VHH binders against L-malyl-CoA/beta-methylmalyl-CoA lyase (citE1). Designs and how they scored, part 34

Target 1, 346 residues: L-malyl-CoA/beta-methylmalyl-CoA lyase (citE1), of Haloarcula marismortui (q5v463)
Amino acid sequence: MTRLCRTFQTAPAAIPNDNSAKFLVSGLTSKGFQAPDWLVPDIEDGTAPSMKDEAVDNIIEHIPDHADDFAGDILPRVEWAYDDANARERGIEQVTRLAEAVGEELDGFVFPKVGRLDDVRDAAGVIADAERDAGLPEGTLEMAIILETAPGRSDLREICQYATDSRLSGLVFGPVDYTAELGGRTLDGERPRWDGLLEALSNETSAADIVAIGGPFDQLFHERAGVTYYNAEGYADQVAYEATIGIDGSWSLHPKQTEQANRIHMPTVEEMERDLHKIESFNEAKREGTGAVVVDGQMVDEATYKNFANTVKTVRAIDETHPAQTEAYYDDDLLARARDVELIFG
Below, E stands for the ipSAE of ESMFold2; O stands for the ipSAE of ESMFold2 at other seeds; V2 stands for 0.75 times the mean of E and O plus 0.25 times the DockQ between their complexes.

## First folded at step 18 (VHH; framework vhh_7nfr_2)

Design w4 (from v3 with R98K K105R; at its last look DockQ between E and O 0.91; V2 from the best seeds 0.78)
Fold by ESMFold2, look of step 18:
Structure w4 (fold): chain B 346 residues (1-346), chain A 125 residues (1-125)
Amino acid sequence: as target 1 above (346 residues)
Amino acid sequence: QVQLQESGGGLVQPGGSLRLSCAASGFTFSRWEMSWVRQAPGEGREWVSYISESGGSTYYADSVKGRFTIARDNVKNTLYLLMDSLKSDDTAVYYCAKGFTVYYRGTYRYGMDVWGQGTQVTVSS
């Protein structure tokens, strides 16, 4: 089980509205299952080009008011592109300003459109310089990147290997920019899903023990006769698919999507009861010198124990960050067992 | 569970007035945008009116503008639709709907995700 990130919620840091920080503040004040594990104030694609400075100003203004009450991690997405020196220059300025003004309240930064490993190292260097200039201890601010370029995909393994000894803690898939850069064509009018990339992402991030996050789901609504209906099932299907192939988290564009993804990534009550029973039975057998036991017709040994332990570790991670969610989802007795059980192997 | 319960429907004469109410539970009412939608017999649904989280922004379909007023009470978790100058064409089941707006790639997009069971409004002589 890697670092907790069921949900990667981007929130535009400035929008054309009387309250330009509306979505940023909504994310910062989210409660219950609408609270993301990672909130991403978005200066990049979520904010219009003419409003980038206002987006930075909004983050600086609002983070101190809300950070103490926000349970998750806060990682702004700054401007960057491996092939655009002006975008990189703006990103450097944004990281520098944010680290100086609110670096003590932030957990890191998200860099879009990274290139090969050297470009990823350059981005990490920008954070290191900003930490030094702000007087923060080295390693305080983490980094996540958006995997959405051909060079980035080509260096995926090398980038993940670099992550094992660096501030890089997550890779996020960006399907729109990736498809455009490769000149991808669609089947029946839709972009490719890029299943090969998603499998490789899951594999290489797992090998490096870092977070893999799927791309956004932007078919938000169905329209019928001038009335728009939220596409809850479409998002749920994508989140479930991502979980099936070992992607750790899902991209969310709104607290409604965050609520769905947070719940889908929770172990079910049935899964938790099943896996706790198997762990408890194995622990009893282990104390008696036996390495395996039959529980409900299934052999439980060290080789199978880790899957059951992962369920408990997942619940513990959620519980540590968001106890209100686990307390609402599981009854008190079941949750107490998950908190207390000894994980001999896992 | 998220629940919306409409009330206040009934029979009225043309030119008459009604006030519909929608009691909300199971979610933080003040964080969500709300709409009224109606469906006449044998027809598709028609959006009627919208109100923002705070009540600071309201919008109306052309067919009801100037005759209907949407309002909300975030302390009582209740949405209202005040209907004046009712016409036979206003006969429909009226639904309260919970919705939200996303700003994505330069565009505001709005849609509704939870609906009440509806209340019947009949305008007849």
Scores: ipSAE 0.747, ipTM 0.892, lowest interface PAE 1.0, mean pLDDT 91
Fold by ESMFold2 at other seeds, look of step 18:
Parts: C-alpha cells; structure tokens; sequence
Structure w4 (fold): chain B 346 residues (1-346), chain A 125 residues (1-125)
C-alpha cells in the first residue's frame, strides 16, 4: 500500500483532569515504537459532551507546538452520526474551526458513525467547504471514516468505490456501535468478532487501494485480587489476526498498544530475508543471462516478484517515516539491503 | 528495555520503619505512573499505593493509609515507599510496578505492565 498506517491511535483531546490535554500531548510527543502512524486527537467518544469545545481548543493550542516533530499523520476524530443532525452540525463546526486554525498542520479528519454513501459524500463536502473557507489548497485534508453502522456496512462496496478518486483514504471498524446497530448481544461478556465484516473490509479497501483499520481492543487489563495487569497477549493476538487477513492497521488506545501494533505490522526478519533473497537471486540471474529465473525450485514471474517487492516497499515506507524503528528492528546489513536493492518490477 | 529494581527490604519489629526504593531504567520515568504492590506468603497480590507522573496525585489502599507514603524523584528515576508503624500483616514481598491510564468512553482505566523482582519485608517480634 501507498499510505502507511500500521497504527491508528486515538487520544482524547480533553479529559476531566487539571491537564485536560494530557493524552493529546502524550500522543504528539511519543517516541520510537510508541509513535503511531496516524494520531487521532479525539473530540468524539473520547471526550465528554461538556468538554467538546475544550477539546477543539486543546488541538488548536498544542498541534502547532508539536506537529513539525511528529513523523506520522494527524487526523482528528470529529463528531458525526448519520442519524443525528445535531451531531453532524457540531462536527461541521469542529472541522471548520480546526481547518481554519491548524489546517496546514493536519492531514485530515476521521468521521464516526457514517451511514450510506450519500452520508459519506456529505462528510467529504464538509472538509471541502472547510478547505475553501480556510484558503487551503484542494485536497490538503484527507478523510477516514468509521464503519460502525448497518447502513454503512450495507454500502461498504459503494463507499470504497467512491474512495478511488476522492479524499477518502481509510476505513476503520467500530465494533461497539456496529454490534448495537445490528441488535447484537454480548453473551458471556463478549461481543462478536465480526470476522465476515473484517474480511469484507480488507477486500473492498484493497480493491480501492485505501487503508483498512481494525477496531479497538478495550480488554486492556486483567484483574486478579484487586490488582490490574496489562493484557499484552490479548492485544497482540487481535493485531496478529488483523495482519493475517490483510487489515493494514490496528486501533490503539495508548502508546503501549501502539508499540505492540507497530512491531506486529512490520515485516518480520524472516520475511525480509526470504523476500530479499528472492529479489537478489532474480536480479543476479538476469545479469547472468540464464533466460529463465527459478528460485528455490519455483519459476519467478512478474506477479510473484511484485509480492517480494511489496515487502521491501513496506519496509522502505516505515524507514522513511520512522528510521529509528527500522534501525532498531532490523540489523544493519538486512536494512541496507532493503534500502538499496533494485526493484526491477514495481 | 524497561527495568525496575527494588531495594531496602529487611527484618523489622512491629512499630518500626523502612524505606523501599525502586531504581527505574529503560524508559522516560517521569512520563509513567507508578505503583507499589505487595504479596504476603500464601496470598494473592494486593495493590498498596499509586503515584502520578509528576507526583501530584497519590492514592493508598485502606490497609496502609496514614502509615505509608509513596514518593518519586524524577531526576534520579527512583520510586520510594516510606513505611511507618509497621505491623506483622505488612510482611510481604513488595513490588514496584510501571503502569498507565487510558481514558476510553468516559472511564479511566489503570493497570500495570512491568514489574520488579520484589524486596522482602518481614515484620516480626
């Protein structure tokens, strides 16, 4: 994929605390593997109704101080709901204020609770109007949406087709609201995993060459005898599953989760060595003029080569944005090979 | 690599005092919340005390309130537990723990992700 998003980290933009911007600033100043590819200052469900204006104020105040040092993308989540005109009106005001004040520091917006395609088009229009009113070039601000309503799921294919030539660049799964929309029940305290939705999400976003992102993992801690332990393995299992079915990134509620998801979504050392070896062997065979290229007993054609090349392109994208992560994860020799190898077929 | 190393435990008589220390490395200490947790012989772990990143907020289990004081030195990257008026039921291994808080859908949720090896405190006549 052409847009990097291993991690979609929501950070409440205002909380009930003497330092109401605490989590926003923590996200903006994250280092190393704790730095998300997408930081999502959260005005919506992450911020109490009485604090929405303060959340917008915090984003305006703190983004300029940190945006130049933040390597990833910054996309606030604004209020929206296909079935609530008041929520949409507040979201319009939030997009308008943010685009005017800090639009040049932002990369886009996230819209929750979208409905059918027309509702998605309406949300995109809000961004377009805000760009124009703020004097920003057309297309400065991208859009991601959260797929968490029955109408949204019903139009998933149409929404992704719309994305192919629009500002819509990512779709995110929201399991809590989706389960409620379908009238689902939580039996034994567990919500459905919605594997069919996740497969469809992976398929349709891949067809549109946009980002698919899994839903939050909110079983953050285990409790035993009044002591609360971080559930690292539970989150890792969900992220690994999402990666295996072609979901591009994972939702993170904290830099600790971001660190895990960033690592899991990186090509492994084994995958890199395998795919670099096949690329290098192919390139060597072309120079020797053998006429046919067979690697590990299999003939390598252009399509097969492109699979190997995608691994290298992914690492290069991470390396360009977060060189400290690739330098810590891969040894110097392997990383140098990934940076330098010629990709004959792209 | 995050590392926590407790020290300062020992044998004391009832009514005595101890100061536990926890040396922290491998992370930016001042950006993380910290706790003390203890485990008495044959029992589960019991949360003892919490301190915020700056030290501005502290909380204590009812069993130790008024007798124990949690503190931190963000320059030395060290967490402390000052224990006064010790009782025999304070006998336990005391663990230093690094934790964090998430605010999600209107609720604060706190938990611990890294633990030290512990230091033994024994209160006996």
Amino acid sequence: as target 1 above (346 residues)
Amino acid sequence: QVQLQESGGGLVQPGGSLRLSCAASGFTFSRWEMSWVRQAPGEGREWVSYISESGGSTYYADSVKGRFTIARDNVKNTLYLLMDSLKSDDTAVYYCAKGFTVYYRGTYRYGMDVWGQGTQVTVSS
Scores: ipSAE 0.723, ipTM 0.880, lowest interface PAE 1.1, mean pLDDT 91
ESMFold2 (binder alone), look of step 18: mean pLDDT 84; pTM 0.836

Design w5 (from v3 with M112L; at its last look DockQ between E and O 0.90; V2 from the best seeds 0.80)
Fold by ESMFold2, look of step 18:
Structure w5 (fold): chain B 346 residues (1-346), chain A 125 residues (1-125)
Amino acid sequence: as target 1 above (346 residues)
Amino acid sequence: QVQLQESGGGLVQPGGSLRLSCAASGFTFSRWEMSWVRQAPGEGREWVSYISESGGSTYYADSVKGRFTIARDNVKNTLYLLMDSLKSDDTAVYYCARGFTVYYKGTYRYGLDVWGQGTQVTVSS
């Protein structure tokens, strides 16, 4: 079953507001296509330095009230930095407190600013220690990391190899910190897209069968004549690009972005009809002793079948987590076919 | 489908009053911030007023402060703009708009993502 992460929604766990948990609770209670596959209560960059203790308190207070009704995964982003021991110490305390207080309700943690493989192993050890101290079964809490440092990029292959037999289940790109660490320039407000990194990320995570997640889109609004407008097209373009190059999920800063990314990462009705037809035709041919069949001018054999099976596996993963989304998006007959078809290969 | 439909515009004398309504459908109204924006003939759009999800926070452009009141009814999914002491400068098409706020990089960022078709308000001299 495909690990589902169309959307990685960070939600500040504390903000300067009368209701400091406003965005955390909004993420926990989002419905329909605004519900992220991964909710990331954000203690790190999403929370002001003076409010990080309050952010942890908010997570402990609100997660139990909502986690049973939240269909996706919940992975707080804690403090960490390969080159800052104080940040790591604060992150250790945050993981320890959260695992103890709400570890049964969480799915894991996100570690920012990781360094080389040894630093990633150290972060995983923090989770393992906290898991054990909280009395949680081994492997209860997974790990995702943000690839945003030169040392992390340098060890990308080794880190993904480590992931194949560990709690590390996802890698997320952080373009702002990465550009800054490499001494990159933002000319005319344009940050480098880092196509080479994104291609490598897609490649190495695919080889390890873990998720790759793109970086945030922070050109959120544009202003004209004193009125600010949401940049819906800009975000959609970035999400589509990420999907085109094999990035599994997209970073979202708000349920509006989550809705766009969830939909863009859904197989379309046309794609599903096409791929189901080809799978069904191949299955019939296989039962009749034919190893390949031509469907709509395309040969469907064992090698190409797996591509069509990926579509169905993706829809099944979404359906298992968010049946209301698949039921709203696909008609009853199409969805029933996706649920029922035998996947002989893949 | 997300929709916003304004009503209640019309012709009014200076010093008069008018109440605009905006019917919202296709989304959970109470989870979204709302604004009124206006556009006078031959001019760009001007933000007029904002109201938070619960109605607990409101803000007004200086040009309308003290004369206009924004309100919402989350049971009826309706946004209102109560306009008093109208002036000729208030003549415009008034738009209902849905928006949201992001806290990002240490600041609150707000913007509008869905717009109504507008209702004309004319304050005759």
Scores: ipSAE 0.785, ipTM 0.916, lowest interface PAE 0.8, mean pLDDT 91
Fold by ESMFold2 at other seeds, look of step 18:
Structure w5 (fold): chain B 346 residues (1-346), chain A 125 residues (1-125)
Amino acid sequence: as target 1 above (346 residues)
Amino acid sequence: QVQLQESGGGLVQPGGSLRLSCAASGFTFSRWEMSWVRQAPGEGREWVSYISESGGSTYYADSVKGRFTIARDNVKNTLYLLMDSLKSDDTAVYYCARGFTVYYKGTYRYGLDVWGQGTQVTVSS
């Protein structure tokens, strides 16, 4: 089953503040629906150039204190760029330091600005070398990449095919750097959403059974008469669109966005009640020896049944990682049914 | 469920004092920034005051600076606005609001996401 990643929350690993680890620690200690499936301590664009070493130090200092209590995955974003050897050198050092110091507490790394497949292979090699040097079993540390370069987009299919037998487990869209690299313009003050890319991303990652994550939503606030308001509806609309086209999760810049995306990517009570009813009714009819079954006016065969089962499998995956979320979202009886129902064609 | 409930409004004479309270529930209060915002009859909303998660940083609109004090009690999950030297221009519905800050593209950005129902403050002529 594809890894659970409703939310990809970047948290700057160092900021210009007396408490430079403030957002990192906030992410590590998030509770309830504010806890992301993937926390991404951000050494790269989330951390100022002068603070990259402090960002690594903060991760090494704070991860051991919190990782055992953090239910999701922790994948730092390191420096990298297919066209910048200095960035790659810094990224290699960051992966090496982090794997050595806290590799047992991490789940992997996120590499930005990857190029063609060969560059992705090079990044995977950096992780492999760091694993061996740290004494970690091969494959312990996974890799996600940010698809935000023209060469990366050009090799999307090949990169996803490579993922089927490698440590590459997720692709994330980076619209800001992608638009800039193509020389794109924001003629009406609005960045393109790149719907064609998102659709291709969903298709190719699904073919490879890895996760696809949409890009950040940075229209965070709107101002009216000197008061600034969070743009909850704008983010919700983007997350819902991503879910509609089969993107597995959404980029979050703050626990508030994480809470929205976690909920939107979660089956609704209505969806779960509907699909559980179909499964339960089918299972009863199947035990009575009937083949293809009509339930509530709908023909249910193996293929249709699997769609109902996917709802239950999604809830079970969330429940295994974040039982507090499922217990808060679903009533006890509904959740017990989801946990217990037999998935004949699962 | 996230809830903010204001109380302590009422009628006071010019020069008087009043203390507003805001009871917070359904979230970890100490992890969120808080503000007071007011709306006079027939006018738009106006930001009044801000307080950081710990209470260590506070800011005030020029129109209330020196007269109003924002405070929080993270044990009781309560936000306060202590208003002194009230003027007729302070007449408004006062809202408690929750906010947060994002550090993104090298800058801090702040905004409000949850609002209370408001409490009426009237300063008599």
Scores: ipSAE 0.747, ipTM 0.892, lowest interface PAE 0.9, mean pLDDT 91
ESMFold2 (binder alone), look of step 18: mean pLDDT 87; pTM 0.865

Design w6 (from v3 with S30D; at its last read DockQ between E and O 0.94; V2 from the best seeds 0.84)
Fold by ESMFold2 at other seeds, look of step 19:
Structure w6 (fold): chain B 346 residues (1-346), chain A 125 residues (1-125)
Amino acid sequence: as target 1 above (346 residues)
Amino acid sequence: QVQLQESGGGLVQPGGSLRLSCAASGFTFDRWEMSWVRQAPGEGREWVSYISESGGSTYYADSVKGRFTIARDNVKNTLYLLMDSLKSDDTAVYYCARGFTVYYKGTYRYGMDVWGQGTQVTVSS
């Protein structure tokens, strides 16, 4: 089915601090709307080069203590780069260690800086080898990749086609490395939004029924006279735009961003009331032997019914994973209707 | 929802002391960093002090170092600012602020996302 991923929260797996696992543990223990759908313990860019081994150690130490209580999925980001064999070697070792030590608690891995399809196949092979060595059933660990290279963009369609019959379940946009590889420039720290890439990403991942995830928002704060203010509106605008063009989820750098993105990716109360009313009306009319009905001036047939059903299915998926979020977001009556309504058509 | 409520302000003479309190509710207090920020009449806001989630790290603006002490009670969900040796320049509205740090691309960045209504401190001579 469609995987739930409103939020892709990277958490550095080691930082230069006496408590080097601080952000990893914070992500694993997040509650309510601060809990991401995907937690990404970050060995790659989130962890300093001198601390990669400590990052792996931290994941091995802390995942077993928290995985049973963590409602979402856990997919570490390992080292990789299509054009750097040393990075790939380190990534292979990281996947191998993690699958052996905590593979039963992990849901998969995220590979950055992938190249063309053959490189993506190689990354998938690393996971397959690690599963076999760890005694895990084939396909236990899924894969997501970060689309942030020119060769990766060139093979986007082929990569998504490969995903339909493989462990590849998500593509994530990486704007910083993508801009740099294309020789793009920034203006006062502001990069292009890459709207064309995002639209292509939405299109090709939808065709393959896998998730698309937008890139990080790093304009985190405004400074005025030595006081630094969180840029809540800027992040909300990016998440809303991503939702508008059919991107399934948003990258988060902190539980604050996760909370915003989780809420923005929820169907609104108004959307839920509208779509439930149409489903309920159609179900009543269907018991009388018609395949179509007009509700509020709009024809509801099997094809349009499925659009309304998608709203309910989305809420049900969130509710199954994070009932505290749906119970806080929707009133009791509306949520009960979403839980109980018969979906005659998928 | 998320709320920060300051109290303990008032009128004091130069050289006097005050303790400000900030009651936090609607969020898990010990998962967030906290700051005090002040705004003098007709001026912009000025950061005063910071405290980490556990209280293990504190920092102060040069203008208040050695005179002010920030503390937190994670059982009572309360932030404090003990202000000693007050000067007329300390006259301001004092705000409690919730903040957080992101480690991204090799650097720490801190900022504040939730603010209280403020409490007035007036050092009158």
Scores: ipSAE 0.812, ipTM 0.926, lowest interface PAE 0.7, mean pLDDT 91
Fold by ESMFold2, look of step 19:
Structure w6 (fold): chain B 346 residues (1-346), chain A 125 residues (1-125)
Amino acid sequence: as target 1 above (346 residues)
Amino acid sequence: QVQLQESGGGLVQPGGSLRLSCAASGFTFDRWEMSWVRQAPGEGREWVSYISESGGSTYYADSVKGRFTIARDNVKNTLYLLMDSLKSDDTAVYYCARGFTVYYKGTYRYGMDVWGQGTQVTVSS
């Protein structure tokens, strides 16, 4: 199973507010369906240039207070850019400080604006050096990158191949910076969806068994006559599309979006009932020595069985991390069957 | 299930007062911002007032400033709108709304995601 990441929730690590850590702490204390699989304290685009140091300070201050109770993974997004040595220097300092101060509580880092494979290797080296300097075991801290540059897109296959034997565990699409770098235009407030990139991302990350995450949905609200409405349907449509083409998870800007994306990325009750029935029927036939099983008018073989097993494995992964979510989403009997069924070919 | 239920509407004469209440359930009330929005007969909705999660920040539409007071009780999970010096132009259905703010690309953006059924306020005679 690919690492669980239905939701990649960025939370600004500092904002211009009396409580500058407001959104960071809200993410760290989230419960139920509002709890993301990956929380991303955001030093980079989510934090103003004048507040980067405060953002790092907030992470160091608040992570130890909450990390033990946070069920998901915590991966700060640091500064980086393949073509900006000053951004890379600030990112190196941020990784170094965070690994030393809270590296035991973190799961890794997210690097934005990466270039070709060698730039990705350089970013991984920054983490390796920080682990060493902090006295952390090699491989403690994972890496994800934001695919949002032309050179990065050009090396997508090579980057994913590198991931198969490295700390790189996820690729995230950044459509705003990608569109800007290609010289693309935002017509009538809408950016291109970049379907070709998303399909390639799904393909190459699947070949490497790493996480693919779609980009943020920034049409957050609609205004009508001075009243502003959350665009729930628009976000849900993007998340559903991403799931349909095999993107593992979705970018979230707030616990409301996280709740929507977490649910959409779960197997439905209907899917689980269907696939459990097929698995259970097959298992019973094998125990009875039957050479073949027809379920719902179709012969079940090992390859078909593995498709059914993937549904159960997904639910088990969510259940192990977020049992409150699976217990709320599935009835008790269905969930017990998912937990207990033997996956002969899984 | 997330629910908002307004009450306290009614008929008053100009210059009168009313207190609207909104009972919230199915979510962690003090993690969400709240607003009142009204809709006069034959018109679109008009934002009336906002209150932050803690109650520390409040804002009002110019048409109601000085006459209306928004408040919340985070122990009882209830939002209030205290309406004074009512005018015929205040006649509307008043909605309680849950909202939230996103800080994105250097700006705060606010919007409402859950709405109550509304309570009628009529200022006449």
Scores: ipSAE 0.816, ipTM 0.926, lowest interface PAE 0.7, mean pLDDT 92
ESMFold2, look of step 18: ipSAE 0.808; ipTM 0.926
ESMFold2 (binder alone), look of step 18: mean pLDDT 88; pTM 0.873
ESMFold2 at other seeds, look of step 18: ipSAE 0.790; ipTM 0.921
ESMFold2 (binder alone), look of step 19: mean pLDDT 88; pTM 0.874
ESMFold2, look of step 21: ipSAE 0.797; ipTM 0.917
ESMFold2 (binder alone), look of step 21: mean pLDDT 88; pTM 0.876
ESMFold2 at other seeds, look of step 21: ipSAE 0.804; ipTM 0.924
ESMFold2, fold request of step 22: ipSAE 0.777, 0.795, 0.795; ipTM 0.912, 0.918, 0.918
ESMFold2 (binder alone), fold request of step 22: mean pLDDT 88, 88, 88; pTM 0.880, 0.880, 0.879
ESMFold2 at other seeds, fold request of step 22: ipSAE 0.793, 0.799, 0.796; ipTM 0.919, 0.922, 0.919
ESMFold2, last read: ipSAE 0.793, 0.805, 0.793; ipTM 0.919, 0.921, 0.919
ESMFold2 (binder alone), last read: mean pLDDT 88, 88, 88; pTM 0.880, 0.875, 0.881
ESMFold2 at other seeds, last read: ipSAE 0.793, 0.790, 0.766; ipTM 0.917, 0.914, 0.907

